VHH binders against Mitotic checkpoint protein BUB3.3 (BUB3.3). Designs and how they scored, part 2

Target 1, 314 residues: Mitotic checkpoint protein BUB3.3 (BUB3.3), of Arabidopsis thaliana (Mouse-ear cress) (f4i241)
Amino acid sequence: MSGDRLEFENPIEDAVSRLRFSPQSNNLLVASWDSYLRLYDVESSSLSLELNSQAALLDCCFENESTSFTSGSDGFIRRYDLNAGTVDTIGRHDDISTSIVYSYEKGEVISTGFDEKIKFWDTRQRESLVFSTDAGGAVGCVTVSGNNLVVCVDASMHIYDLRNLDEAFQSYASQVEVPIRCITSVPYSRGYAVGSVDGRVAVDFPNTSCSSEIKYSFRCHPKSRNGRLDGVCINAIEFSPCGSGTFVTGDNEGYVISWNAKSRRRLNELPRYSNSIASLAFDHTGELLAIASSHTYQDAKEKEEAPQVFIHRL
Key: E = the ipSAE of ESMFold2; O = the ipSAE of OpenDDE; V2 = 0.75 times the mean of E and O plus 0.25 times the DockQ between their complexes.

## First folded at step 1 (VHH)

Design e09 (framework vhh_8emy_2; at its last look DockQ between E and O 0.55; V2 from the best seeds 0.00; counts 0 for: pae E 5.1 > 2)
Fold by OpenDDE, look of step 2:
Structure e09 (fold): chain B 314 residues (1-314), chain A 121 residues (1-121)
Amino acid sequence: as target 1 above (314 residues)
Amino acid sequence: QVQLQESGGGLVQPGSSLRLSCAASGFTFSSYAMHWVRQAPGKGPEWVSSISWSGGSTNYATSVKGRFSISRDNPSKTLYLQMNSLRPEDSAVYYCAKHYYGLPWSEFDYRGQGTQVTVSS
């Protein structure tokens, strides 16, 4: 297995849902279904914090080096003081909260849930909930970059301008005809890339005036099973923050593959991990890639062994 | 609105066969993996079988492997479970469930009302 495996004194007892690096350090958040949010210092190779959240954590994000947020299976949005080791509930969805991101542009937390709501939270306000809107369906994944919020509902894309949240300024069918499993923003652009449940990647640049930004889609590893095209679910997709145009995909068979977004070529494939890739995260420099090998609930054949997190130096 | 309607259950003798059907509507059936789960009285839900959106991949609980077969017809939006060599321990309410990607099967977003299967001599 490629990379250094993180060692946890207490093994993660359920699936890893999300890995996130801090914006300025090599601190790594590990959110998992075992209800724990873990902060791991990759530089010192030590677990710095472990907090029980009383519910499965489906997503997490950093605000800064001292504050993080999670979305929970109980619908709660939680704020973590990473220095004090405390957890506060800031609000709730009426169903499972499935995603959470931080908008640095607005200084707000954005969460989505199975209640088909997009909620905006400002912890600076007395009332944290500052806005709520209907997504039009169960939200699968979201990404935010600048003033653009991209929300995936099944195979549909909804794009919001954070400056005007009255409605999505654009709604359209994705290039993929199947549900989208993961999404990431293309650095320094309004573009996004998605991974589908059938193993496709689609890159799109909505409302861009740049003629050089062409949308496209491809299959990562098309396989034929029983005479039918059956792809492998792409669970994670992330761009390197360095602006190189490199992005990585993680799939349900345990493969991590790097791609060049411009040339649309495969760059590298890491050795297969023992379990599905549940999450990927670049550090702020793009030099480190965190990889979660974990059950993802996408296939019953997935291994039920304890999740493993690896740090790969690129 | 998502709708799942199971049918085909009944009272049968051990060793017999049943075929369950699930009629799906209100969503793009061909885009979602589907599951069969069952619940016996006094027991928690038990996963039985799963099938990928294309039908190209199938999975089975150890307890039913070799006896049950899951299939689907995407044009008719129907899920099937062929149950052979039925045993008393297979007695349960069987549910058709829609997969939600990223969540455990036990937390699926939609399931039907179920169909009763009773295996008794």
Scores: ipSAE 0.117, ipTM 0.586, lowest interface PAE 2.7, mean pLDDT 91
Fold by ESMFold2-Fast, scan of step 1:
Structure e09 (fold): chain B 314 residues (1-314), chain A 121 residues (1-121)
Amino acid sequence: as target 1 above (314 residues)
Amino acid sequence: QVQLQESGGGLVQPGSSLRLSCAASGFTFSSYAMHWVRQAPGKGPEWVSSISWSGGSTNYATSVKGRFSISRDNPSKTLYLQMNSLRPEDSAVYYCAKHYYGLPWSEFDYRGQGTQVTVSS
């Protein structure tokens, strides 16, 4: 195993859903099915905050150093005051809310849910819900890059222009042709990297036919031992923010592998973790990688192993 | 929209066999893992079995392992559960469910029709 294991006073009692670093510091959010949002100070190696939200948390994001949000299994969108140590609900979806991101371009938090809605929230106004639109299906994952919001429905990317939400989304079928499990934007390009449930990565450029940016896909994780016929689900994919053109993948068998996006070659493989990789996050410098070794509910028996979070130094 | 239609249940004697079917529509069936879940009268739901998108990996609850076999036919978009050596405690409404990544089976919405299996003398 690689990296320093984070120590919590109260162990994480159920699956980790998401790891998110602050865009300005080494403060790390850990959202988990045990209903806690945890804030960990990686520099001091200490738990800064632990807030029980009364519902399993599926995703989280920062607005700034003092404010964060989560989406929950109960459909509620929660806002956290990280300085005061308080949590409040700002609204809800009609079904499980699966993803949440913050748009600095709009100044709004954006959530998705199994109600097939994308909801936009502005906590500066009395009624936080400012807009709702159809996602075109149940959303599996979401990313925001500048003025573009991308939600993944099955094997398709639905692209919204945040400057013109009156227009219908642009639909783009990914090269993986199977459900997309995770997505991230490619730095310094209009591209998106997606990880599939069968172990493939695709780098897609939905709004370009220009040959200067070549789209591709490849199978990136090894086949499981003992003749398993299926590929291994890629639960997490993240690009290094420092412009090196490298990305990392985390799979359901516990492998974290780094890749060169230009050559499509494996650069490094960390020693296998004892549990599935549920989430990965780079800090703002690209020098730290947070790794959640946690069950992912792809097998009911996965809950027998306690979740752990590691910090790998690059 | 996701549509799942279970069938094949009935009243049988202990030791008998039944094959349940689930016809799927409204999504790319061949791309998703599938589950069988059951609920006995007055009890909460119990996960029974899971199968990967290709059929290459299967898992079973301890209570049914060795007696039940899950399978799928992707061209016909059908999920199956072969139940052998049925016991009175297998009596329940059986539901099929589409897998949702990142969610436990207990969060799957499988409320609806289902197919009733009753094992009694």
Scores: ipSAE 0.414, ipTM 0.716, lowest interface PAE 2.7, mean pLDDT 86
Fold by ESMFold2, look of step 2:
Structure e09 (fold): chain B 314 residues (1-314), chain A 121 residues (1-121)
Amino acid sequence: as target 1 above (314 residues)
Amino acid sequence: QVQLQESGGGLVQPGSSLRLSCAASGFTFSSYAMHWVRQAPGKGPEWVSSISWSGGSTNYATSVKGRFSISRDNPSKTLYLQMNSLRPEDSAVYYCAKHYYGLPWSEFDYRGQGTQVTVSS
């Protein structure tokens, strides 16, 4: 296990679903199935805020230093005032809401759910829900970068142009050919990386003018587990914001591995964590990696161990 | 849209066997773990068994271990539950469920009608 373990006055009582660093500071959001959204100040090593939403949280995002949002198992989309320490509901999906992201290009919150909808929220309006469209299926994960929204349904990437939302999405099969578990945008490029339920990673740097497209896949495994027939689910994948091409994967066996997408090389493998890697997040500088070691509900007979969050310095 | 259709239930005597089937469509069946869940009259749902996407790993609730066997046929997109040595406590509506990665079994969408199993003398 690598990195400094965060200490919580009240232990996290159920799975960590998502870690997110602020784009401007080292404030870290921790979303959990225990219904609490936690804000941790990594620089001061202290818990700043712990807010109960009364529903299991599946994802979270920052709008800015004062405002964040969650999606939950009850389908509700909640807004958090991080200064006042308050929460309110801005709307809902008709089923579990699986993902939530913030589009800085539109100034809008984007949520997805098992109701097969993508919903767009603008809290500056009297009616927060400003647009809703078909996802083409139950959404497993999403990413937003610039004007591109990518929504993953099974093994397909459904791509929306945020400038033309009244048009139907474009559907692309991923190179992994099995359900996508996680997706991340490549910084300073129009590319993506995905991790699959069977342990594969695909990297796609599409449409780079005058240069060859970088498009490949590989089986992600720790050095000690080379040659496994059945892969281990890749639960999390994240790019460093620095533009170096460095990304990290976290798998269901507790391994965190860093890679370089351009050179196609394994860079580093951290000592195995005691539980699955449920989420990874880089801070805005790329100097810190937050790591959630937590059950992920992939086995109905899981032993429920207390989730842990670590900060690894790069 | 995920479609699940359960069949194979019936009225049987204690000690009998039944084989349940679940026909699946609307998703890539071979890529998902699958579950059996049951609900007795007036009771909450109870997880029964799970099988990995490849069929290489199976798990069972303590109440059915050794008596029930889960299996799958990926080419025909069909999930099975062989139930042996049935007891009155096994009487329930049985549902199959697709695994949703990142969610506990209690949050799964049970879209089928289920199949009734009744064990009585």
Scores: ipSAE 0.165, ipTM 0.605, lowest interface PAE 5.1, mean pLDDT 86
ESMFold2 (binder alone), look of step 2: mean pLDDT 87; pTM 0.886

Design e10 (framework vhh_8emy_2)
Fold by ESMFold2-Fast, scan of step 1:
Structure e10 (fold): chain B 314 residues (1-314), chain A 122 residues (1-122)
Amino acid sequence: as target 1 above (314 residues)
Amino acid sequence: QVQLQESGGGLVQPGSSLRLSCAASGFTFSSYSMHWVRQAPGKGPEWVSSISSSGSTINYATSVKGRFSISRDNPSKTLYLQMNSLRPEDSAVYYCARTEVYVRYSGDFDYRGQGTQVTVSS
């Protein structure tokens, strides 16, 4: 294992779903299945906030330093006042809500659920729900980049233009050709990086005719780790926010590996974590990497360690 | 309303075979990845197998790999688990689930179906 382990007064009692750094500070959100949203100040090494939300939390995002949102197993979308330490519901999906992101371009929260809906929320309005549209299938992961919203359905990327939501989505088949488990936008690019259930990474450019942008795919995590003959699911993929061109992947066997996107070469592999890697997050400088070592129930392992969060300094 | 109905369990001797079925209704079955999860007495739930919406991607827990095979029939909205060379340690209630492999339901959402009991003993 690498990095400083975060100390909580109460241990995380169930799987970690998502880690999110603030875009402007070293404040880290930790959303977990034990129903808690935790805010950790990495600079002072202290727990700032711990709020029980009454349902397992499946994803989280920041609007700003004082406001965050979660999606829950009960379908509710919750808004948190991080200064006051309060939580309110702003609306719901008709089934569990699996993902949530904030669109700075629209000033809206965007969520998806097992009801196969994409819902748009504006908390400045009395009635927060602004728009709802069909995802085109079960959503595995979501990202937003500028005016584009991308939702992944099996091996396909469904791309929505946030400037014109009356138009149907554009479908793009990923180069991985197997189910996509995670997605992130490539900084300073119109591209997206995806991780697959069998350990592959692809960098795709769905809506470009630009010849200067190259697309590629490769097997990121090897087949034969720990005696396995098939690939290992990539649970997390994140690009460094600076122009370094590096990204990190986290897999179901507890490996965190950093890669150079241009050379497509492995840069570093951290010592194996005791649990699956459930989530990864870079701070706004790219100098810190938060790592959630947490059981995901993807295999028959009965003796995985309790969930832990580590901060690795790059 | 999502409904999943498991069937095919029973009492069998070690080395025997069983085929479990899961009938799905209330959602577009062909759009979802499906899973088999089991729970033995006194144990937490254990993921057994998953199959993608098209059937092209299949995964197994190491404890059942080579003995069990998962399949689906999208037109009939049915998920199957063929279990061969059954062992006493396979004894559990088997559940059909529409959850993502990397995300677990909690509380009342741990399982969508009622389960089917498999008992392997001599």
Scores: ipSAE 0.005, ipTM 0.195, lowest interface PAE 11.1, mean pLDDT 81

Design e11 (framework vhh_8emy_2)
Fold by ESMFold2-Fast, scan of step 1:
Structure e11 (fold): chain B 314 residues (1-314), chain A 122 residues (1-122)
Amino acid sequence: as target 1 above (314 residues)
Amino acid sequence: QVQLQESGGGLVQPGSSLRLSCAASGFTFSDYAMHWVRQAPGKGPEWVSSISGSGGSTNYATSVKGRFSISRDNPSKTLYLQMNSLRPEDSAVYYCAKYTVEYTGSYYFDYRGQGTQVTVSS
């Protein structure tokens, strides 16, 4: 396995859902089904905070260095004071809440759930819920880039203008034509890269009037290398923030591969991890890649290995 | 018409055991993974356990791992949840669930039944 394994005083006891680096530091959030939100200082190689949230955590995000949020299996949206080591609930979906992101442009937390709602939260208000709208179907993944919120429903991207939420979303059919599992924005571009359940990546430009950018799709992870009949799913996709046009993908069979977006060439493949790749995160410099080797909720044939988080130096 | 019928809940004391059953009809039972989901009063649903179509693979929420056991009998089209060492926090309505292909790593449940109430109280 590649990279330095993170050591926690209390081992991660269930699936890792999400890894998120701070946009300004090497502080890493680790959200897991064992109900803990962990804050790890990668620079000092030390666990800063471990806080039990009373429910499996499915996604997390930073507002700033001292405030983070999670979405939970119980539908609750939680806010964490990372300096005080406290957690509070700010509101709830009517079903499991699957994704959460922070909009720096709006100053709002945005979450989705199995109730097929997109909810907007402003924690500066007594009643945090400011807006709720329909996602247009079951949400697989979400991303926010500037004033655009993209919610993936099956093989389609539903695009919301955060400056005018009274307008209906714009629907855009992805080139992968199968369910989208993960999405990320392309740096310095109006494009989005998506990973599919069958091992394909597509780069799409739904909000651009620019013809100079060419849409493409390709199969980046082969059919199962380990004889599985379930196929290969791309669980994570992330672009390097350095503007090099490099992105990484992680699949449910434990492979992490880096790619050049312009040439569509494989740059590097890390030695196989023992479990599925559940999440990938670049630090703000693009020099470190955090890798979660963990059971995902897709594969009931989990290997008998504990969840692990690795830091790979690029 | 897909139908799921849960049974086996009740009022028990902490430390007790219960076995829940789910009778399925209207679809080819062995072709689908099956799940148990619970919902406590005033709270959202919580995934509890999953089992593959053949019964060869099982998964459990951390809160129930080592205490609960999921199983299925494909000839009788019945799903089971054996619950041991019950705690007050296990009190909830338990639902049997199926879904079609779910790839996103999250569980999207179709055709949840009416549920069966489990109350663990001293």
Scores: ipSAE 0.000, ipTM 0.262, lowest interface PAE 12.8, mean pLDDT 81

Design e12 (framework vhh_8emy_2)
Fold by ESMFold2-Fast, scan of step 1:
Structure e12 (fold): chain B 314 residues (1-314), chain A 123 residues (1-123)
Amino acid sequence: as target 1 above (314 residues)
Amino acid sequence: QVQLQESGGGLVQPGSSLRLSCAASGFTFDDYAMHWVRQAPGKGPEWVSSISWNSGSTNYATSVKGRFSISRDNPSKTLYLQMNSLRPEDSAVYYCAKEGYFDWLSYDAFDIRGQGTQVTVSS
């Protein structure tokens, strides 16, 4: 294991779904199936807030230092006042809501759910729901980059122009050719990096004809070291915000590996964690990596260790 | 140094068959999955097929499934791709790649492990 283990007053009692650093500080959100949203100040090594949301939390995001959102197993989208320590519901999906992101360009929260809807929320309005559209299938993961929203359905990326939601999405088949498990935008690029259920990473450039942009893919997490025939699932992929081209991947076998996209080289493999890697997050400087070692319900026969969150210093 | 030498390509008519071979050296062939990747003129690279170290699992791109068959012979350190019912859109340079950290990352002239083998399907 690598990094300092975070201590909480109430231990995490079920799977960690997502880790998110603030874009401006070392404040870390921890969303988990035990119904708590936790805010941890990594700089002072202190727990700031624990808020029981009364439903398993499946994803989270920041709007700013004082406001965050979650998507829940009950379909509700929740807004948190991180200074006051309060939570309110702003709306609901018709089924489990699995992903949530904030669009700084629109000033809106965007969520997806098992109802195969993409819902757009503006909390400045009395009625927060401003738009709803079809995702085109079951959503595996979501990212937003500038004016582009990307929703992954199986091995395809559905791209929405946030400036014109009246237009149908554009469909792009990813190079991985198997279901996409995680996605992140490539900094300073129109590209997206995706991780697959069989250990592959692809860097895809949908909606571009720029001749200087290159597509590539590789298998970064090969077949399981425990003797499984298929590759390991990539649960998390994140780019360092410092522009070095460094990114990290986390898999269901507990491995965290760092890569450099510019040199196309593997950099480092951290000592194996006790559980699957459920989520990874860089702080705003790229000097800290938060790592969630947690059961992901991908292997029902695997022995569960208690969920843990670690901070690795780079 | 990892070395991969592709062969077996050629000019054939639509509906024909070809068998590609890849001779591997410089690594323990039996420990790695192997892949076939192709690049058509004016197109980016496309993954075609993969096979596990012991031949226990094989995977195929949707565009070739049912027409192509991947196999390996570990004693001879050779990877094969049997291509049936060839179509003009199968025309490409075919490369074999070792499973590992960057099997498909490099498609420029300085990073390609082998020279590939040209397949042209034309009437």
Scores: ipSAE 0.000, ipTM 0.175, lowest interface PAE 12.0, mean pLDDT 82

Design e13 (framework vhh_8emy_2)
Fold by ESMFold2-Fast, scan of step 1:
Structure e13 (fold): chain B 314 residues (1-314), chain A 120 residues (1-120)
Amino acid sequence: as target 1 above (314 residues)
Amino acid sequence: QVQLQESGGGLVQPGSSLRLSCAASGFTVSSNYMHWVRQAPGKGPEWVSSISGSGGSTNYATSVKGRFSISRDNPSKTLYLQMNSLRPEDSAVYYCARLGYDYEGWFDPRGQGTQVTVSS
């Protein structure tokens, strides 16, 4: 394994769902199925906050240094005051809510759930729910880039213009041609990088006239294995924010690999982690990579090691 | 309660055609993406095809593109997979699924599947 293991006063007792760095600091959110939202200060190597939310947490995001949100297995959307150490519910989905992101352009938190709804929340008003629309199918993953919200339904990206939510979404079929498991925006471009359930990665440009030569897909598999592995799922994909054109992928076999997006060359492979890779996050500088080594989606039949979070220095 | 029941498999010769059916109950079929997934003995599940709730968007694995076609009839709550130019490599148990990556049926139970054997 690579990197410094984070030490928590109370160990993580169930799967880690998401890691999120603050866009301005080395503060890291850790959302887990044991019902805790943890805030860790990576710079001082100390746990800043640990809040029991009474339900498994499936995703999290920052609004700013003092406010964050989670989506939960009970459908509730929760807001956290990170300075006061308090949590409130602001609304709910009619079923499990699996994804949550914050739109800085819109000033709203956006969530999706098994009810196949996309809900928009503005905590500055008396009733937080501003808008609700249909996702067009079962949502696999969500990202926001500028004024675009991308909701992945099967192998397609449903692109919403946050400036005009009355218009129908634009549908774009990904090059992976299999269900998309994870998505991230490509910095300084209108592109998206996606990871699929069968181990493929693609870089797609839905609203651009970019050359077909920079669009690509390939099947990712661990280099230490002999041959291609069926059932390898890319659970996490993230672009470095520093503009180097590098991205990292994490799979359900415990491998973390870094890639050069332009050359499509593998740059580095970290020593295998004991569990699946559940989440990856770069800090705002691109110099730190947070890695969650944890089972995913609570469907593991095999015994796995206790969930752990590592910080790898680049 | 959600149920999916696959049918239409069988033993066929290379080059022949089969149409698989999946009857769905217990949920709103027209609002959900539906998938066909197959699994050969000793191998993991392989995604084959998907179709949007309205039927307006379809996707296919590279290995079956141009030979298979997915369709749905929402009033009858039935999903179909038309398989043409079958090859021995297509031999597998075929499953329909609401979530294509749900290998163990975590969100919704996958049906028992329908066996397709392509052999001379």
Scores: ipSAE 0.000, ipTM 0.125, lowest interface PAE 17.2, mean pLDDT 79

Design e14 (framework vhh_8emy_2)
Fold by ESMFold2-Fast, scan of step 1:
Parts: structure tokens; C-alpha cells; sequence
Structure e14 (fold): chain B 314 residues (1-314), chain A 121 residues (1-121)
């Protein structure tokens, strides 16, 4: 285990779904299946808030320092007042809501669900739901970068222009050619990095006419398979925000590895964590990495230890 | 509203039997693979058993194989776990879980609140 283990008022009693750092501070959101949204102040090493939401939380995001959102197993989209310590529902999907992101360009919350819908929410309006469209299939993961919303359906990226939602999405086939498990935008570029269920990473540039040499894919964590023929699922992928071209991957066997995106070389491997890596998050400086060592229920045949969250200093 | 509700837990003596039930609502139960997962005090979750959407494929953890039997009734949207020859080490909260099968893996997307099973004298 690398890093300082976070201590919570009430221990995390079920899977961690997502870790999110504030874009402006070392405040960390922890969303988990035990129905709690936790806000942790990493600088003071203290739990700031712990709010029971009455449903397992599958994803979370910040709007600003005082407002956050979650998507839940009950389909509800929840808004949290982090200063007042309150939670309200703003709407729902017709099935489990699996992902939620905030678009700073639109000032809107964007969620997806097993109802295969993408829903757009503006909490400044009396009726928060402003738009709903079809995702084109079952959504595995979502990211937003500038005016582009990307939802991953199987091995494809469905790209929406947030400036013109009347136009149909553009479909781009990823280089991994197997289901995409996680996605993140490449800083200072129009590219996206994806991690697959079989342990591959690809960097794709859907809106560029540049040489194919900037597009690549490779297999991560091959030696951690221990004689297995299948690859190890990559549950988390995140780019360092400092512009170094470094990204980290977290896999289902508990390995966190850092990579250089330009050279495609392994830079560092942290000592193995006790559980799968469920989520990774860089703070706004890129100097801290939050690591969720937690079961993900992707392989229910394995007995796993209690969830833990660590802060690794880079 | 998508939900799973477990029932049938209780306090029993070693060697006894219990039948757990899980009532599903708010989704097309017959389209999903269903699992039983348990968690003992102070330990992480342990997978117990799974059953495919049609009921044709059934798997068990080695610790319960030959003693437990999973079944489902799609018309009534109910999942069952018949537990025979219970041992003290079977004491745990038992959760009903829905899994979305994807190529090469599956993801748990719904879990019930659990039902407590205690095997003790």
C-alpha cells in the first residue's frame, strides 16, 4: 500500500464508485454504494461532510466548492449543498443512473442511465430537466471536454456537440475494439484516453485529420495476469493536469501504474493494493493522487477486503 | 423505482436450513443475471452464487457448493437461495444483486438492503 489512508467518521461499508477532487482545492468527494457522499479535506486530513442519500451512489461531480451532484442506483439525480449539509433530488432516470458530469461551458449537469438516455439538468430553473436524448446504446462511461460530450457505447465513442444538440452524435470506433470501461480527456488536446475491459489503453483523436501516428493502443498490466489468458480490466484512467503528458491506470487486480503518453512507456508502479482499484483522481495541482482500493463487482467470484481510500503524494 | 428486497434471514442452529427470497421491482427481472453476495462482520463481501437470466447457468462459491441452491421465478420477479447444512461461518448479511453482463465481465448495478443470517446456538 502506498499513501496515507483516509479515516472516516463512519467506515465505508460498500464499494467506492467514484473519487473526485475539486477543480480549485484539495476537497475530495467519495461516492459509495453504502449510500453516503463524503467530502474530505485532504489538506487538513479531516472529514468535512458525510451525507446519507438513501440509495447507492454510482458517480459524482462538483459544480463548485459548495455544490455537487450524484447519480444513484434508484435513478435519482441528487444535488448537494456542501456548506449547509443538505441533499435534494432534482430529477430521475427511468432506470439506474450510471454516470454524471458537470459541463462548465453549458452550466449544466449531464447524466446517463440504463434507460439509454442522456439527460441535461439546469438547477437554476424551476423544472431542472432541460433536454433528453438517446445515447445510441448502453453507456459504459462518459466524459466532457469543452463543448464535446463523449459517451462510450461498447467499443465506440459517441460524440455530441454541446453547442448544437439538435444534431445527431458522431460515432468513432476506438482502437481498443473491445468494450470501453473508462475514459478521460487528454489535457491541452482534442484527444481522449480510454481503458478497456481486457486491459488495453488507446488514445484517440476523433476530430483531427492528423497522422495516424498520434493514435495508438497498447496492453497495460500484462505481467499482473499471473498466467491468466484474459486481460485485466482497467477500471480507472486519469491524466495529470500539470501538462507532463503523464497518466495513471488502475486495474481490477489492485495495481496503479503511471505512464508517459508520448513515449507509451511505464514510468512507475505502486505497491499492489489489497482490492481492485475502483477509482483514481488527481488534485488540481497534479501533486496528489487519490486511490480507491475497493471491490467493483465486475467479478463477483472474488472475496474482497473492506474499501479504503489513500492519498499518494507524487 | 428499481429495487431489490431480501427476506428470510434469522437466527438458526448449526445444521439447520433457511430459504432466502429477493423480490425485484422496477425493471425487467427476466433480462438480468442475478447473484447472492454475503458480508460477515468485519470482512469484505464474498460472492455466494449466480444464476443466468433464463436460469440455465448456475454457479456456486466452493465454500457453499453442495449445500446451497439458487433459483429464480421470472413471472413473480423473485430470486431464491436455499441454504442447507448451515455452519457458523455462513453467518453474514446476505444481499441480492443484479448484474449487467458485458463481454468478458459483469458489473453489479443494483443491490438490496440485505437480510441477516446468524448461525449460532
Amino acid sequence: as target 1 above (314 residues)
Amino acid sequence: QVQLQESGGGLVQPGSSLRLSCAASGFTFSSYEMHWVRQAPGKGPEWVSSISSSGSTINYATSVKGRFSISRDNPSKTLYLQMNSLRPEDSAVYYCARYSFREGYYYMDVRGQGTQVTVSS
Scores: ipSAE 0.006, ipTM 0.318, lowest interface PAE 10.0, mean pLDDT 82

